# Ledger of designs, part 11: VH-VL binders against Prolyl 3-hydroxylase 1 (P3H1)

Target 1, 115 residues: Prolyl 3-hydroxylase 1 (P3H1), of Gallus gallus (Chicken) (q6jhu8r557to671)
Amino acid sequence: SHLVCRTAIDEKQEGRSDNSHEVHVDNCILNAEALVCVKEPPAYTFRDYSAILYLNGDFEGGAFYFTELDAKTQTAEVQPQCGRAVGFSSGSENPHGVKAVTKGQRCAIALWFTL

## First folded at step 21 (VH-VL; from v2 with heavy chain A108G F109M I111V)

Design z6
Fold by OpenDDE, fold request of step 22:
Structure z6 (fold): chain C 115 residues (1-115), chain A 122 residues (1-122), chain B 110 residues (1-110)
Amino acid sequence: as target 1 above (115 residues)
Amino acid sequence: QVQLQQSGPRLVRPSQTLSLTCAISGDSVSSNSYAWSWIRQSPSRGLEWLGRTYYRSKWYNDYAVSVKSRITVNPDTSRNQFTLQLNSVTPEDTALYYCAREWPEYWGMDVWGQGTLVTVSS
Amino acid sequence: QSALTQPASVSGSPGQSITISCTGTSSDVGGYNYVSWYQQHPDKAPKVLLYEVSYEPSGVSSRFSGSKSGNTASLTISGLQAEDQADYHCSSYTSSKTYVFGGGTKLTVL
């Protein structure tokens, strides 16, 4: 598990295009341009499930989102909420990222499970 | 806290083998969470990734094409360290060598050794 | 893999925002979101500033941010401070399961 905190940049609030965490896959190596995710070391190929637990809610932005393998086409979005947990399978079926935090500090715990 | 301590000769003659050791404290060389890399730096070539060793149910190595034929990165579980061996050195191998912990979770180097200047000269 | 392309030097005044570019190919920067940025002060080892284009590790100032478009990644430093004067290096994972670094950029704070 890992504690992940991201603080908003005060000078960049409107029209931000940056992400807190770019789209990736937890158990394979994503090449979004080639539309492939290679499940090989040193990637954590043994991960089967992933989860994120939000530790606070006094921030804005920082939405969790899923995409297709192209890392561009959004398929789902989850709004952060204190105490909310988001779980998903760790494979190429769930490329995901975190949108920019626009106010305050977002803190969450990332978890991974191996069956 | 994880620390990397480098050691080894700082002067190597041409055609000989450059050998460095990186001792790990606060972590294990056989960790399934990290990889252990060697990187060198010179004014002419900047930073250059050389290779890594890591354990994922078995040991793996990856090497840069530029040194693949001459390089060996080995783990030593008994001493919790990993080594660099670069054969048939030339003056072009003169550089500041770093060992580093690679974190595949984020695909970067989060812990670095203090660096070792190795000069190849007759 | 050939080194990623960075400007040799950039400069800025305290308080302003500067950007450093890092240009590669589809085999590295363009193919993967695995671009990291390192800060290096004289006689010190590199220190990681950003992972995966834009992720900030703990202990790193929020003044550092990253983005990527096509084959070019960018590091932006806002609210420039004197201590930011250093060399900055980008790196990227490659299709050969290796890393490639940029040539480095010397940042001078005026």
Scores: ipSAE 0.896, ipTM 0.953, lowest interface PAE 0.4, mean pLDDT 95
Fold by OpenDDE, last read:
Order: structure tokens, then sequence, then C-alpha cells
Structure z6 (fold): chain C 115 residues (1-115), chain A 122 residues (1-122), chain B 110 residues (1-110)
């Protein structure tokens, strides 16, 4: 498991287009330009499932989102909520990122499982 | 809490082998979460990644193309260290050498050694 | 494995916002979201500021932010402070399964 926190930048809290965590894949090396995700070390190829657990809710922004392999086409978005857990398979079928936190601090626990 | 302590000679003659050691405390060289890298820095070339060693059910090494033919990065599990060996050195290999912990979770180096200035001179 | 391209130097006054660019190719910055930024004070080892273009590790000020477009990554420092005067280095994972660093940028706080 891993604790991840992101604090909103004091400037430009509104209208931000940046991400707090760019699109990646948990068990392979994503090349979005080439539309490939190579499952090789030192990436954590042994990860089968991933989860994120939100520890607080007193923030704005910070939505969790999934994309196509191009890391641009959004396929789904999950709004953060204290106590909410989001689970998904760790492979190239689930590229994902985190939107910018626009207010406060977002804290979550990342979890990974190996079958 | 994790610290890297470097050691080794600071003067090497041309054509000889540069050897450095990086001792790990607070973590294991055989961790399946990290990789262990060597980087050097010089005024002319800036920072240059040289190579790494890491364990993922077996040991792996990756080396920069620029030094691949001359470099060896080895783990030492008994001492919880990893080493750098650079053969056939020239004055161009004069640099400040760093060992570092690479964190593939985020694909960067989060812990650095104190650095070792190695001078190649006759 | 050519170095990534950074401006040699940038400057700004306290309180201002400055941006440092890092330009590579499709084999590194353009291909991967694995761009890191490091701060280096004189006689010190580099310190990581950002992972994966924009991710802030714990203990790093929120004044540091990152973005990427095409083959160019950018580090933005808002609310510039005297302590920010340092060298800044970008790095990227490459298609050769290695890392490449930029040439470094010297930031002067006026």
Amino acid sequence: as target 1 above (115 residues)
Amino acid sequence: QVQLQQSGPRLVRPSQTLSLTCAISGDSVSSNSYAWSWIRQSPSRGLEWLGRTYYRSKWYNDYAVSVKSRITVNPDTSRNQFTLQLNSVTPEDTALYYCAREWPEYWGMDVWGQGTLVTVSS
Amino acid sequence: QSALTQPASVSGSPGQSITISCTGTSSDVGGYNYVSWYQQHPDKAPKVLLYEVSYEPSGVSSRFSGSKSGNTASLTISGLQAEDQADYHCSSYTSSKTYVFGGGTKLTVL
C-alpha cells in the first residue's frame, strides 16, 4: 500500500487543466504515443488488481479518471468521496490518472493485489 | 530513513577501472519495489544516468548506451550494497558520481548518495 | 542518448511565477509520462520535486507544478522565493529502458 496526498496550488485554483497524477498503468510501461504498454521489469508486472481508498473529503477536484491507451480519451470518471474505494484490474485495460486538486488536500491509499 | 553511503577511490589512472560502492541502510538491495542506479555529473555533460540493478524474482541490469560496453552494476546482498565498475576509463570519465534509489512506482530517483568525485588522471 | 534541452538560465523576482521547459523526443518525453524534475543547491545532491510530469511527493511545496505537451515538459514555480535559487534538472524514461537528463537550468532569484 501507499499513501498519496496532493495539495492544491495556491495560484490558479480555478480553471486548472493540469493533473495531480498523469495517466499511467500500474503493471506495465505505458507508451501512449505508440499505444503500447510493455509488461516488463522494473515495472510491477506482478500486480493484478489495484484500488484507491479516499481518506478525506474536505477538498475539491482530484477526480479519478480512466482513459484509452492513448492517455487522452477519457472513458470514465469517479468523484472522490471520503471512504469511497475504487477497484480495477492493474493492466493496460485500465490506464488512469488523477485530476488536479483545486482546493484543500486530497489523501488516499493506493492498494495493489497479486493473485 | 533510507540512506545511501558511497565509498571508493577518488583517483583513477587512465585505462584502469573505476570502482565505487553504495551501502544501503533502511532498505534492501533485493527489494521488489525499487531499483538501484548510478548517475554522474560533470560541468560539460551535466547529469548522466549510467545504469541500474534491481531484483524482480531474478536480478536485472540496464545500462546507458554510452557506457554499456564498459560498465557493470552489481548487487551485494550479503552487505546490502551495490557497486559500480567502469572499465578503461579516460579523463572524460572524470565526474561527481552518485548512487541513487530509483522508484519505479513513479519512475524517478528519490534517495541519493552524498556523491563521490572521481578524477581520472595520469 | 542525447540530453534533454533546457534553457541554460532563468530568473525571476520574489513572488513571481517562472517556467522551465524540458524538450525531448518521441523516444523519451513525448512517449512517456515519466518525466521527473530535480532541484539541486550548490554542493548538494539533486532532490526530486516532481514525478511523472506532475506528481508531487510528500514534503515538496505545492508551489511546484508540472505539465507536458508533445515533446516538451514544463516545471512551473509559483510564488518564487529566495530559497528557490538553484539548478533544476529534468529527466525522462526512454524507449531504451534508460533515463536521460536535461542539461540543467540555473534559476536566479533577483
Scores: ipSAE 0.896, ipTM 0.953, lowest interface PAE 0.4, mean pLDDT 95
Fold by OpenDDE, last read:
Structure z6 (fold): chain C 115 residues (1-115), chain A 122 residues (1-122), chain B 110 residues (1-110)
Amino acid sequence: as target 1 above (115 residues)
Amino acid sequence: QVQLQQSGPRLVRPSQTLSLTCAISGDSVSSNSYAWSWIRQSPSRGLEWLGRTYYRSKWYNDYAVSVKSRITVNPDTSRNQFTLQLNSVTPEDTALYYCAREWPEYWGMDVWGQGTLVTVSS
Amino acid sequence: QSALTQPASVSGSPGQSITISCTGTSSDVGGYNYVSWYQQHPDKAPKVLLYEVSYEPSGVSSRFSGSKSGNTASLTISGLQAEDQADYHCSSYTSSKTYVFGGGTKLTVL
């Protein structure tokens, strides 16, 4: 586990399409163009479950979202909230990213579990 | 704090073997969280990733195609270091060589050695 | 693997925003969101600025941001400062389980 913080850029807030963390998969190597996620080292293939815990809420943006393997088609979105935890299996079934933080600083703890 | 300290000869003759060592402090060469890479830099070729070694229940190595036939990256758990061997060097191998810690969590290099200028000349 | 394509040099005045491009192929920049950016001052080792296109590690100024479209990644430096004068290098994971770097961009602050 480790702490992840992201601070908003103080400009170009309107119409932002950037992310604070681009779409990835926690236990395999995602090739979004080829629509494959290869579960091999040096990726952390031993991860089975992932979680994120929000430590604060005094920021805007920074939504957690899931996509298809194409890293473009959004399938779900979770709004950040202080004390909220999001858990999911670590495999290719859950590609995910974090949208841009538009105000303030977003801090969360990323957790991974191996069965 | 993690630090990488490089050592090795700075002058190598053509056709000989370039050898460098990278000593790790503050982390383990056998960590299952990181990989240990060698990168070189020259005015003509810029930065060039050469290869890595890492431990994930067993040891792995990956090498750049450009040097694959000549390169060996080895861990030394007893001394907590890793080495670079580049065989049959030519003047084209003259470069500033860096060891670095690769962090697969984010797929980049977060800690770098101080660099070692290695000159290949007769 | 051939080097990623970066402009040789970019310049800007203090306070301005500049962008450095990094163009690869579907085997690297286009295939993966594993693009990193490094800042390198003279006689210093590279320092990572961004991971995975846009992720900012702790200790790095929020003035640095990244994006990617197709085979091209971009580093944007806002509020340009004199200390930003340095070389900037992009890198990408490749389909061969290796890394490829760009040719580097020299940023001059006027």
Scores: ipSAE 0.897, ipTM 0.954, lowest interface PAE 0.4, mean pLDDT 95
Fold by OpenDDE, look of step 21:
Structure z6 (fold): chain C 115 residues (1-115), chain A 122 residues (1-122), chain B 110 residues (1-110)
Amino acid sequence: as target 1 above (115 residues)
Amino acid sequence: QVQLQQSGPRLVRPSQTLSLTCAISGDSVSSNSYAWSWIRQSPSRGLEWLGRTYYRSKWYNDYAVSVKSRITVNPDTSRNQFTLQLNSVTPEDTALYYCAREWPEYWGMDVWGQGTLVTVSS
Amino acid sequence: QSALTQPASVSGSPGQSITISCTGTSSDVGGYNYVSWYQQHPDKAPKVLLYEVSYEPSGVSSRFSGSKSGNTASLTISGLQAEDQADYHCSSYTSSKTYVFGGGTKLTVL
């Protein structure tokens, strides 16, 4: 596990389309163009489940979102909230990213579990 | 805090073997979270990734195609270091060599050694 | 594998925003969101600025941001400061399980 904090860029609050963390998969190497996620080292192939725990809520933006394997088609979005946890299996079935923080600082703990 | 300390000869003759060592402090060479890479830099070729060693239940190595036939990156768990061996060197191998910690969580190098200028010359 | 393509040099005045491009192929920049950017001052080792196109590690100024479209990744430096004068290198994971670097860009702050 580790702490992840993201701070908004003040001058870029409006019209934000960038991400604070691009779409990836936690236990394989995602090639979104080829629509494959190769489960091989040095990726953390041993990860089975992932979780994000939000530590604060005094920020704007920073939504967690899932996509298809193409890393473009959004399938779900989770709004950050202090004390909220998002859990999911770590494989190619759950490509995910984090949208840009538009105000303040977003802090969360990333957790991974191996069965 | 993780630090990488490089050592090794700075002058190597053509056809000989370039050998460098990178000592790790604050982390383990056998960590399942990181990989340990060698990168070199020259004015003519810029930054060039050479290869890495890492442990994921067993040891793995990956090498750049450009040096694959001549390179060996080995871990040393007893001394918590890893080494670079580049055989049959030519003047084209003259460069500033860096060891670095690769972080597959984010797929980049976050900790670098101080660099070692290695000159291949007769 | 060939190096990623960066402009040799860029310049800007303090307070301005500049962008450095990094162009690869579908086997690297275009295929993966594993593009990293490094800042290198003279006689110093490279320092990572961004991971995975846009991820900012702790300790790095929020003035650095990244994006990617197609085979081209971009580093934007906002609010340019004198200390930003350095060389900047992009890197990408490749389909060959290796890394490839760009040729580097020299940034001059006027």
Scores: ipSAE 0.891, ipTM 0.953, lowest interface PAE 0.5, mean pLDDT 95
Fold by ESMFold2, look of step 21:
Structure z6 (fold): chain C 115 residues (1-115), chain A 122 residues (1-122), chain B 110 residues (1-110)
Amino acid sequence: as target 1 above (115 residues)
Amino acid sequence: QVQLQQSGPRLVRPSQTLSLTCAISGDSVSSNSYAWSWIRQSPSRGLEWLGRTYYRSKWYNDYAVSVKSRITVNPDTSRNQFTLQLNSVTPEDTALYYCAREWPEYWGMDVWGQGTLVTVSS
Amino acid sequence: QSALTQPASVSGSPGQSITISCTGTSSDVGGYNYVSWYQQHPDKAPKVLLYEVSYEPSGVSSRFSGSKSGNTASLTISGLQAEDQADYHCSSYTSSKTYVFGGGTKLTVL
């Protein structure tokens, strides 16, 4: 098992509307137009499970969301909250992104596990 | 932090092989987190990605179609370096050559070498 | 071989916002969210500003933002400053497992 810690911080910007992270898949290369996720190096093909742990909640926006392979049909959403975690399989069943942070700063730890 | 230091000759004659070296400090060429790319820049073509090498249980290479028949990118784990070799050069290969670290988390180049201007002329 | 199209030059006055476009195809900008933007000052190596269309790494000013629609990605610089005068390059991952770059845009701060 492998644990990787990452902190993601977005600076507040008045009127910001761009996504904090565009939709992607953690262990393959998503082509959302072709509806294909190619699992090959140098992508991190060894990631089997992903988790995000939120370190704060004093911000607005920044919702974590899942989609179908088209990267636009939303299938689930998680609002970040201090101490909240979301875990999911790293493969093509879980394309995901993060919506714009409109106020404050979003901090999280990303974790990946290899079976 | 991670730094990339380039070396190699600045003048190469037509039909010879252009050979450049990129030394890595603060990271390993065999890192399973990154890939190691060569990119060149010329006034007529701008930036051109040439190819990469990376280690994922074994060594891999990917090359741009435009140079695929002439290019080799090799790691050197003992010196913590990677090299560009471009065979059969012509004056059209005159360019400023960069090495760069590719970060597949975001699929972009996050660390660049200082650049080496290579002139191909007789 | 696919190359991304950028305007050759763009200009703006201090305090303004400007936008630089980067147009590709469905095989690169359209199909992937792996568009990056690089700033290059004279005689310097490029430096990454944005990954993944709009992701800003630590140490990059929040004045830089990005988006894409269809086959076109955009870099927006708000609150233009003299130090922003530079060349700007976009890049995209491609379906052939390569990267392509735009031709570059020379930004002049008036």
Scores: ipSAE 0.638, ipTM 0.864, lowest interface PAE 1.5, mean pLDDT 88

